# VHH binders against q9m2c9, part 34

Target 1, 358 residues: q9m2c9
Amino acid sequence: MACIVEDPQRAGQSNETQIALISGVPDDISKSCLARVPREYHMAMKCVSRRWRDFVCSDEMCDYRNEFNLAESWIYALCRDISGGVFLHMLNPFSSRRSWKRINDYPYIPMREGMGFAVLGKRLFVLGGCGWLEDATDEIYCYDAAMNTWFDVVPPLSTKRCYFACETLDGKIIAIGGLGLNPNAKRTWDIYDPLTRTCKSCSDVNIVPEMEDSFVMDGRIYIRGGVGGSSTAVYSASSGIWERMDDDMASGWRGPAVVVAGDLYVLDQTFGAKLTMWCKDTRMWIHIGKLSQLVMKQPCRLVSIGNSIFVIGKDCSTVVIDVENVRKNKMNGVMVCSSIPKTWDDDIDVISCKSVAI
Below, E stands for the ipSAE of ESMFold2; O stands for the ipSAE of OpenDDE; V2 stands for 0.75 times the mean of E and O plus 0.25 times the DockQ between their complexes.

## First folded at step 8 (VHH; framework vhh_7nfr_2)

Design a78 (at its last look DockQ between E and O 0.01; V2 from the best seeds 0.00; counts 0 for: pae E 19.0 > 2, placed apart)
Fold by ESMFold2, look of step 8:
Structure a78 (fold): chain B 358 residues (1-358), chain A 122 residues (1-122)
Amino acid sequence: as target 1 above (358 residues)
Amino acid sequence: QVQLQESGGGLVQPGGSLRLSCAASGFTFSDYAMSWVRQAPGEGREWVSAISGSGGSTSYADSVKGRFTIARDNVKNTLYLLMDSLKSDDTAVYYCARSTYEWGYMFAFDIWGQGTQVTVSS
């Protein structure tokens, strides 16, 4: 059942702009001070007053923190428990005690598979998906990481889809291909624009129809599909044009991928777990190293923050690879990495992971 | 030779129970999702229930939820349908069907059994 929810930031701003944020301090100075508080304390700040809550949750604060390079990236894992319930775990990678925390605010999301998971600004989006023997859905749910609450998105996707590529590019969410009762769904893509709250459909008979994995690099969406990643394509949002991927680049993309400081990394688990990097200047893959001798079960999800890659497996068990440090400090060709303990929630599957900077 | 053979049908009074079985042979049973499909006299085929190859996922048509239970035994290569609280509307020929795909919304049935008659009357 779809619902329409107004952005809470807009609802809470009237009449409160005349009350001082900090007694005896001009509001512009107060906002500058509040925006510099570490994200770990933002929940407590919301308890001070309505004006503090509204500012902490506002686009203005997020924009300020991004402008002045104060934004802190936290990791969010979309998870499923044994009952089929969908929820988020969250990790503050900068906390002195790094552990996954379950987010207790949840919407009803029907038990489904093949959902898209994307980030725009302070918001996480869960899109589409299907249940067993059910058609794909066009529903979109949003989690606002500043408000720490879920809300429904209207309008929905233009096309019902599951098992599709889903990425953020140029301030928009792009949902590409996938499956559904509409046989042409695999040759379409939807563009969701949060500024206008619109979703439009595009189509091209030449779109790669089988979607397995994707990443964004240099203003383009790279897509791997087909049996064992046999087909690849590149989408440029600025032109709306589909291009062929470099054959040498495509040949080494044999596992989950992540971009760190403009460099593409892939975790290849075909012969144990090894990390490789695409060197665009030489057009070759170079080997960074092997993970410690324990092999995590597929699928693993990758998220980057700074020079660190977070490898997240079942039960949110996590290995952290500091790419610069491990290049310098290998032991018998094995990367020396840190780890974060799995969650205490028994038998959960990690569907997808993203980072949100606030 | 690939075969599906249903059994366990019969005449039952409203509110009664039946257990249908489907013996599978000639293929790797655990690799395929399986369904029960029924056809009432003079009507088209209606999907009833499905179970994944491993048995870990099940699904039911709204008309039978809470009354029917699908199960499989991958050692004995047998699919089951336990039908409780039967209604006259459940009268049909029940077919065991093999799905082309493991999970449900993308499948077509490529192998069918001969069917077993279930009649709920009186």
Scores: ipSAE 0.000, ipTM 0.151, lowest interface PAE 19.0, mean pLDDT 79
Fold by OpenDDE, look of step 8:
Structure a78 (fold): chain B 358 residues (1-358), chain A 122 residues (1-122)
Amino acid sequence: as target 1 above (358 residues)
Amino acid sequence: QVQLQESGGGLVQPGGSLRLSCAASGFTFSDYAMSWVRQAPGEGREWVSAISGSGGSTSYADSVKGRFTIARDNVKNTLYLLMDSLKSDDTAVYYCARSTYEWGYMFAFDIWGQGTQVTVSS
């Protein structure tokens, strides 16, 4: 019987004459009202009072916003500069002034490479990695987007990893393969299970070495690795087994991938920048359109919000593709896109991008 | 400056008892949940116990349940860990940490002490 450890922070609200969140208003109504405030003002809200701060930073706030369909997705990019420093950048894609903003400095890991990047709820996780002189690590750092604060996470990874695939599936963080001192680490994956409070390590011979890319679709994790990305595998959480990916599907996986409304899109960068879609029914890759090379600075990462694909390249140069519009308006193969300019220094590489809804 | 300072570690025989203390400063102690985390040699960090800001709620890892007791004195800004029936496997550096967030069964900490060594040896 997994003793549901009650959140020790929730139990201690002593009946002290808690100053009402809003004077003259019951707290439940106040919370409902506060939850309706747009995300861009949440930072300001935290300055009103301690109780406001606590609520805005709480999971309860997220629950209210989700219930009311008010959650707003922002894009977060893990970036590396020329010095090797790692930074987190944020974009509100729905702002009138769409611009990337640097978040608080990555407190813990200057000059790490091969880090995993995952999202659970309102939290971003940076996992593992290695340094020039350092072997792979098992360290996990968490950024809470509501709190705008970094945390250390316990327990660490079960296996020290760098250049591994990292995905979120069914409320768990899955760290797959990678490099490290342990040669067997390449064929292992770690699962953070909130129910067990543990990170479990598993092994499967079908896990590919030298991870290049991964995505989650239909409850499965797809990984690509090997020499030149020649090897693929698919993980099913229900079976706990890794299987070979379909050859037809694998053949078209030639760049960063993103899932939009259940469909897989790949930016093929072998000859320019082509957006392709996997058609499940026909089991064929369909050409959607081409991006101008002038607008794309490689290497690019993909993230989706709703029906939009964000192509994020060097210096966080961003192109936004509306998938529905592109599918409807095939004009001469060139996709009509909107662009978001870079707002910070040059020579920033985007390691990974994720969206966080709050 | 926010600071946590552990004390009370030492050498103890199996079956013995030890009391750890953590002095907190630089923040409103009662507003934060606090945890003990330990790290054995060559092992990763392991969560041991947590207590709510008010002290009204406590939780324990299965490995220490029934043997360890976490407590706090908010007037003294001090966190305690009473360790009874100590085992060799309890040998570790014990850290006091400010628990700012609990997500599921994963714990997030933003402030750490320097740790205190606990050695259980016959």
Scores: ipSAE 0.348, ipTM 0.697, lowest interface PAE 1.2, mean pLDDT 86
ESMFold2 (binder alone), look of step 8: mean pLDDT 85; pTM 0.866

## First folded at step 10 (VHH; framework vhh_7nfr_2)

Design a79 (at its last look DockQ between E and O 0.01; V2 from the best seeds 0.00; counts 0 for: pae E 17.6 > 2, placed apart)
Fold by ESMFold2, look of step 10:
Structure a79 (fold): chain B 358 residues (1-358), chain A 121 residues (1-121)
Amino acid sequence: as target 1 above (358 residues)
Amino acid sequence: QVQLQESGGGLVQPGGSLRLSCAASGFTFSNYAMSWVRQAPGEGREWVSAISGSGGSTYYADSVKGRFTIARDNVKNTLYLLMDSLKSDDTAVYYCARSTYSGYEYLFDIWGQGTQVTVSS
């Protein structure tokens, strides 16, 4: 793009009425040009001027890139080291040197278990959690992926909770069930609205008391947990109503799940690592292929970008599965997948993974 | 066959500590919530503590809260109960039980043989 090489400031003189992002270019055209710069270079753009920094970090730029299908998804992993410290790793999957990088601008997050991890727009949220012998917290930490910084102040949850289901839906973060000193926490959910910076609490007696995993599909949050391993529930955010999950769908949900183009995929870790897909029409789970354990270590988390599933295990070891091509790329029943190496010299547990499109 | 076997019981003075262990076999341990339940002489069974399959969600009876800690090791398939500040009314047979959820309440489908804890006062 020719506009990105132009110096926005003229040498030796300043025109006091200049408010342009790029000299000689109307602001609407300048914004169009700046919004097309690949995300990899956005940090450098923020160093050009205050106006450029404000635009690059703005909701307007993010909205423009989404509107014109220019958004680039990067993967963020919520991780814990051996000392119990909680931090983020980040992966740019489009870089020629695809490797995980630790986010160095790291606030102290007290040692926690059972935190929620959610993405809304350009922002990542770490919610709740508890220590080994400590009560749950209502704290929320927010990382802005466009600004590459943590916010100083974020309003808390309405209910202190840990080990809860946490998902984004319809522009809101939904924190469901879990544990805390409030004995009814297990039957409540908080709806966090970032626009109003408020959180409201709702209740239903049908919420399972302990959460192990969740996913979002077709405007609904699916939750697995409870005693006996096969307890499931479905939350419809538009109505606030809880319903029973399809028994056949629930029976195959034996590991981390991800939705790709409306299709549900699960990595079944019960007897090795096997990728399966839920077929709505037949109400059956379809075997896709086995995943080699040589390139990663369980337990695994899943995140999707486009038609690719990223399988992320211990130390951020990562395998990439192209769901459009994976069935014909097998050796002895094992999927042939690209890999991204684990982080070196780290003993890192991956708690949760999400993608942020900017 | 599904089995639960407790160990670590014994005689302890008031204010003392014990660690109970429960070895699990014959099922996928990490998929099940687990509980400790005790039975004092001449009394019915009293629920003591519970822990989720992942080990992060814990529950305690009011009588033991702050003194007892439940934990699990899903690699070794072992459930633990750390008992501190023991009192004479903690004297009981302690059972390890596999929990199941039914309408948000605990039911126990598999039990161990129990281990005796005696706090002499």
Scores: ipSAE 0.000, ipTM 0.134, lowest interface PAE 17.6, mean pLDDT 79
Fold by OpenDDE, look of step 10:
Structure a79 (fold): chain B 358 residues (1-358), chain A 121 residues (1-121)
Amino acid sequence: as target 1 above (358 residues)
Amino acid sequence: QVQLQESGGGLVQPGGSLRLSCAASGFTFSNYAMSWVRQAPGEGREWVSAISGSGGSTYYADSVKGRFTIARDNVKNTLYLLMDSLKSDDTAVYYCARSTYSGYEYLFDIWGQGTQVTVSS
């Protein structure tokens, strides 16, 4: 019995003369106008009226902004502080004052480790995890970036998981492998559909049990795990099967990975910090450049916006790499990068980073 | 317990034929689409064929189309793969998998242990 929690708020649509969004302006025009307002002002917009708030927080708003290429990508980092608390931090890369801000305290799960972090539309999902005293969980939490609010998600994951790969593919969240009480969890993946609120569990022997990293490229999910990242697999949604990853490609996957404009980049941290690119045509890894160790505090996470790679390390230390510029300027191995300084003194570990476009 | 068990694999000469079987237990067999998937040495898994729960619809990979026939006996809870005109490239471990059709794709949630098929002169 799927408890369709009927949103009780739909009942009272009393005939209240729908106050126009903007006085004297048709609503369609008003919506178009409001959709063009930069994201940094959306919080203020929500304070104007209930109708404004509702619209700004609506999927309709997002659709408008996407349709007209007005959507702005902000970076969200799931972080852990010294207390073991998990927090969400946000960076507006378009701001003149580029600084990380703590958005909201993670209200529900103190001291979680091994959580999945995924983005779907305007929503961020935190999945699974374990605690020092707690086994793996199947809990899913959702943060709506437009509403700036956390929600509980039901149903939970089909399998309790920690230290698993988590990606978004075709409107679904895929939770892959990981550790848990169930030994079979290591060879399973969950497909969570937020729209239908369903979670399906599947199994494949090719799933790597100990997940270290994952990325999505060309409609496929790539996973790396095992001792020293020795095991890789590729999932294709079209076939529904996991395959072995190409050995040549796998051999260069020696650190955090990110896809930029269809190309795979890896920060190889084996001997310093080297940015490498997978060339699909030659099936070779190409050295792009080196990052100074002074600017990077490991462990680092990668996120891309447009043609830029954001390298986010400890304490949310951030280095921005313009990939196009670096590729053009084959200078002698040193990449010119911009840095975003730390805004706080606290020791923060970055668990995962994603971008959300609104 | 849900279980799939493959059988019928073996050594065969090029041009030969084999019949694989997969015995299903622990679930209502007729309610589920079933698939054969194979994995050659050093290669990834390759989908080979699928059949609907009722057996009314069959699907084949291009590599095996016209040579392989998937069938099922819902009374016996058994999936079959008839393999004709076998080639060296057909050498692989063949797996039976329970499939759920999502409307667009087959999702596999249960796998057998596999049966080895070797095509060699």
Scores: ipSAE 0.019, ipTM 0.259, lowest interface PAE 10.0, mean pLDDT 85
ESMFold2 (binder alone), look of step 10: mean pLDDT 87; pTM 0.874

Design a80 (at its last look DockQ between E and O 0.01; V2 from the best seeds 0.00; counts 0 for: pae E 17.1 > 2, placed apart)
Fold by OpenDDE, look of step 10:
Structure a80 (fold): chain B 358 residues (1-358), chain A 121 residues (1-121)
Amino acid sequence: as target 1 above (358 residues)
Amino acid sequence: QVQLQESGGGLVQPGGSLRLSCAASGFTFSNYAMSWVRQAPGEGREWVSAISGSGGSTYYADSVKGRFTIARDNVKNTLYLLMDSLKSDDTAVYYCARSTYEGYEYLFDIWGQGTQVTVSS
């Protein structure tokens, strides 16, 4: 049973005369008001009172903000510096001063490679990985974006994994394939349910080893691995079976992938940097546009918010592509993009990027 | 109804030539860029060539450049692909496709059924 070790001190404050959140205002109204405060001010809000802090950090707050379409998606990047240390960086894409910020040091094991990175709700999970001198691990770390705090997750993964695919589906974290001491791990996947704190391990011969990339689309998990990404598979939660991916679709998956509003986009880096889209109806990859090599530093990761694709490269250099705009305003095949420059001098490699909406 | 119909495919020897045609109907043909796309056995679809609505601009994939010529007759509502110096690697089903935007040859909204081209000794 994986227990998110939440600070035990939160359980005991039962009966004290609950000081109103806002003096003279019913709590329900107060909560509604607080939920409307922009995310950039949530840190300050947590400093007002313990009750405010508790509410801002609560799932209730997230629910309110989601219900009223107030949730704001920020981008989180798991990064590695020259020292081999792993850090979490954050970008608020809605700010007038768009800049990446280092938010926290990786608390436990520096120099991990092949980690999984997943998001569930307001929480980010770092899973597994290996060190130069260490075999694959089953450790799970959780960062709560509302609390801005790291937590340990116990029990760990059912299988030690590194260089595996990690996705979220139906409220669960799915760890797929990878390398480890256990030779069987290559053809297995784990389903972690944070609600039940259970991890189920399954096996399928269609799981590809040596994972390079993955994405979720239409309730299915797509994975790519093998030498040069030659092997692909698709998982359907409804059937619980892994199947071979369509050859036409697989053939165009030649780089980082992201799903935007139900459509699959791939940054093909074979000949420059080309954004391509998979057309479901025609079963063909469509060229959307080219990125200038001057604005992009490989290796790149993709994350989407709304109709925008964020291309995040070395040193967290970021290019923002509005896919709707690009579709409508095709000028000479070159995409008009906005860029976010790096804010630090250190060389940083981006391992993985995810968005969290709070 | 918008329709595209390919023809002209067949068996040809290496070094041979073929001419593909695509008949368009149900839309103002001259207002749209047109493309040829091919799919080899076991491979994904590959863009081959495109031509602007007016026919003034033509584009080619590197793999066919210098060997293939795309043309159109807007009076006949027909797209053509002249294929010279054919190679075994050119074996594929060739599709005609309408481009969604003029001058953008890589965005397609209408497809034909395709015509088989086989290059074999």
Scores: ipSAE 0.000, ipTM 0.249, lowest interface PAE 13.7, mean pLDDT 85
Fold by ESMFold2, look of step 10:
Structure a80 (fold): chain B 358 residues (1-358), chain A 121 residues (1-121)
Amino acid sequence: as target 1 above (358 residues)
Amino acid sequence: QVQLQESGGGLVQPGGSLRLSCAASGFTFSNYAMSWVRQAPGEGREWVSAISGSGGSTYYADSVKGRFTIARDNVKNTLYLLMDSLKSDDTAVYYCARSTYEGYEYLFDIWGQGTQVTVSS
C-alpha cells in the first residue's frame, strides 16, 4: 500500500473542542509569535479564526505586549457632530500615511455634555455627563480598543456628575467634582475600579469648585477650576489628601496641558499659540515656540506619544510637535511641525483625546 | 427610508388605560432622543413626553405628569407611551417624533402618521 497522509485541516471543528492556533505549533509559541505582530495588522488577525480573534482581543495579549515593550500607542478622540452624536476617531501615528479614521460602532452613548473620558489598559471609558433635558448621569460606557466595540459598564458612578475632572491613576479612574442635582457633587470624588467593578465615594472641602482642566504628574492629579483658573488643587494618591498647587506653576497653566517624560507642557492660546514647559529646577516657565493659529482651530487638546505632542483641534485637524527637536534649538521661534489633515466629518467638536497602548 | 409607525390608539372610557407603540426603521434608533406629541381637534401640536437615546432620562409635560410613562426598547427599535388615568382632554392624535439637539432647542425632524386616542364617556 502507498503512504498514508493525515489531512491537518480537519483538526478541531466544534464549539466544545479546541482548535490549534497554528497547526503543528504549541499554543504558547503561537501566542508569542502573534503578540509580536504590529498593531496595524491586528484587525486582519481577527479574521483568521475565532481563536485568533479571542487572543488578539484578550488581556493576555495586551499584557504580553506591555511587558515586552511591544505596545503601540494610538490616539482616540471623543467627538461630537452637529446632531449631538458622540463617537470616536482613531489615529495610528506610526503608519506611513497618518489619517484619522472614524470609529462609530454601535453608538448607544446618549446625547450628553460634560462627560469624563479616561483610559485604562486597552479600554476607553466615557463617564457621566448631562443633556439639555437631563440631570447629570452616573452611567459609564466602555469602548474596548482591541475588540472595537462598546459595552455598558456596571456599577455606575457613585455620584451623578457632569463637567468634572476625570483621570486614571494607579489602575483606577478618578472622577472629581462637577455638577448635578446633588449639591455636594462639587465636593466629592469617585474612585472607580473597572477590574473589581466597584466604585466608592469620597469627600473633602478642599476640592476646587467647577472643573476646567486636569493632568496627572508624578502620582498626583492637578486640577484647575473656577473662572479662568482662579482655583487650583492637587490630589496626592499616596496620602489621599488635597493640597494647594505651587503658585508659580499655576500661573503659567493657561491652556491645555500634557506631560512628556515627566515634564509639564502647556499650550497657551491667549495671544496666539505658544508652547511652554515648566522647569522644576528654576520654578519658571520656559518658552518652547509658537504655533500658527491658522493651522489650529480652538479648542485644542493635547496628547503625547514618546517625545511628540499631538495638538488636536476642530475636525481632528492635528499638528505634531517633536519636543526633543525643538528643545535642542537654543534660539526659540516658530516651531516647524508636521500636520495631519482634518477628517471628512465637517463640523466635528473634539471633546477629549487619549492614547491607548496595545 | 426613515420611517416611524404608531399603533395602539383607540376608544377608552375616562380613567382607562392605553399603550401606544412606535416602530422605528431606517436610522440608528438609539442615537436619538424620541418624543410623543399630540394634537387635539382644532388645536396646535402639544409636546407630551421625551426620552433620551439610552432611555436613561424621561421628561413629561405638566398635563400628563404622573399619568403617562414613556419607554423605549432599543433592541426592537420601538418607542412606547403608557397612558393611565385618561381624561377627556387627552383626546388627540398622538405622534411619534424623532428629536435632535441643535443649539439649545429640540427639533422634530421625522414624524409618524399619528394614532387616534379618544376618551369618551
Scores: ipSAE 0.000, ipTM 0.128, lowest interface PAE 17.1, mean pLDDT 79
ESMFold2 (binder alone), look of step 10: mean pLDDT 86; pTM 0.880

Design a81 (at its last look DockQ between E and O 0.01; V2 from the best seeds 0.00; counts 0 for: pae O 16.7 > 2, placed apart)
Fold by ESMFold2, look of step 10:
Structure a81 (fold): chain B 358 residues (1-358), chain A 120 residues (1-120)
Amino acid sequence: as target 1 above (358 residues)
Amino acid sequence: QVQLQESGGGLVQPGGSLRLSCAASGFTFSNYAMSWVRQAPGEGREWVSAISGSGGSTYYADSVKGRFTIARDNVKNTLYLLMDSLKSDDTAVYYCARSTYDYEYLFDIWGQGTQVTVSS
């Protein structure tokens, strides 16, 4: 419950108080220089000294990079291999090689299904899930993308859940519906605040059965269950309750969704995979184009960085779509695609994808 | 090698007292905040108490305030939990844990745990 008084960064600095970050340079200037180094080199910087490692991993570094618009978004895919093991793949979309790399799988995450995957700041959270012979769990694991290290999270989820929607809103992780030993869990949702260790459990009749997908747009959480969007709802912090989605908007939500610059895009994964965009001004779905099934193995996940949509399929095969022209033109555009080859020959299932900016 | 080793658990009558110890090695103990975390059967891990690196600040979960006291000896590299007025709800495996330097709710180093049982 109570927060620890000492700043974790201060505890690490006590041993190095009199050693300059860069000889002959005031620390304020040194930090400005270090914060401008591209993210791909941050691992090497952590090897220079303890003071450099502490700064590179600090909230101060991340805050500085955000303030100066230097933050770089990398993509993290929660994956399962043929043995049933769960791990992360990471993609730096700005590197010249642009290849998926497997992140170490410590701590070992047991063979689990239906886990939640959420991002808060520089950290990714893997929540809940269930196994073949195991009931749903409340366990939470955290990967800190600045430290490149896994941590155990305490406290766990307030409710053991699997096959649920999981999103971040207003600095909190929200676990929505799903399955567990509690039959009423499918109509409940929990707000988890890891910084204050508070949990708030609520219920709402508009939380749909059989969770399939979710997204966050304009400070609202959208959820979908059932086939073809027949069960949809939206949450806004200002109202504090779940409400029905706009019927016209819901009618086009027939696949994974992603938001690019405030515009909603949906990939309908029927024959030939179709990309559509919801235009808020006209309240219409705009058909953008098709992706051949020969190009991408389904099921696919979507992640956006800037004006690019990353379509990530089986074995982490990836197509990148530039939607800038569509956004600027409102109704028409040229769909520009490129591909990133898969990095594994094994059958790798992609459970969920998120981006982390540092 | 970084290690935490708990000791002092056992069976205690309701209303009784117990002192847990955690020996730390392989790192500069005084530079890190430390916590006690417990896990009852069938429950998730629950944070119990924390103490700053210097020992100057202490924090407690509401469920143990006034009954438990956290302390540390930075010369002996040992963390303590002094437990008074024990009740059956305190039955759990107790772990000492090192907090990360960024956030106090994330733990990177754990002990093996020591069982505390308050007779039912």
Scores: ipSAE 0.189, ipTM 0.695, lowest interface PAE 4.1, mean pLDDT 81
Fold by OpenDDE, look of step 10:
Structure a81 (fold): chain B 358 residues (1-358), chain A 120 residues (1-120)
Amino acid sequence: as target 1 above (358 residues)
Amino acid sequence: QVQLQESGGGLVQPGGSLRLSCAASGFTFSNYAMSWVRQAPGEGREWVSAISGSGGSTYYADSVKGRFTIARDNVKNTLYLLMDSLKSDDTAVYYCARSTYDYEYLFDIWGQGTQVTVSS
């Protein structure tokens, strides 16, 4: 994956005797060694030397770690505080001391709402949004999780959007529907390609307005919008067609959705907090278990890592559900969950959550 | 120049198998979903199969599901269609097409097509 941000400073690689990454060790071996270092130490690694920094932040590093199954998924939450400020929080789920940490303040626009949040590779993208006094924007911002830095992304979205669905598919960011000054925006989607830095706008009458939720499953994008989720559509990137979602499937989509190992899970909040799963074979929703209302601070967002669902609510209160264990050990319908307490006293709303593997 | 070139078509008996290939050039092949589309004599174009850029997702028309397999080699910039259990109704010109995300124009680049004839 070509780094979107060409650091202009790479041009001056003068023939200076490339100082070995590790003294006395060939660079290929050094890289292999460095790639095996746990993600929690990558920040420290970047302080060793410029070459180390460059490598740790490189796509090559990511490729190494992916190739050898060393990549570690961390959870990133786009959050809003009482002041209206937007910022990122990060959770390392592998840490013995599981706690959310604030990364940095959102550098550009305070009090933005209706933003899209997407992950592509090691990068997080914040797209569009609106303010109380500001109309929808077409701005795109990128946070590189390896560099721990924000970047402006050019070009912007083809269409200004807020409260739209945002997903990644086939290396592209798909911005679907939403609100804006342009009435046609509701039936359009943008395909943003970070590699080529191009954005294409398309239209389809089947795109539903007022996006509430979306997910990607089996190479398709599912969207839900309208009052009570009454409108659904499915997009196949392979065919370029939007179709109506199956009614049986749509009927059970009554809350935040997440895909785990190819299966769709929904947190149904209509009567408490119920985790349900869509069974593709029977075309039925299966009740998996119930969450205690005491641990659920709405609104909740779902993220999956491996076979675990992270339910992230207000103040980044987090419940972790192992879906395999829950499926196997149905004890009286109550799910055994682990919780991650909040580490701060501030009132924080979670806008969106994604995982990034590095 | 962006180009798609199909090969592998021919005459086959019912129940037989064929492997179609499509060589792509002039664009980053892995960045695009690819499709096979066929056109029988006197009929309109029918979408047959599609594959995502990465190859991780595959799609099939109901008419070919279970019999055809789409694959790609991104190193070789080649799209494949493995056709098993061929029927007379599969007789058509098969086209390789680059898929778009545009609803109105699902395909922006086409090959010249390769003839597949299933006959006893």
Scores: ipSAE 0.000, ipTM 0.230, lowest interface PAE 16.7, mean pLDDT 84
ESMFold2 (binder alone), look of step 10: mean pLDDT 87; pTM 0.887

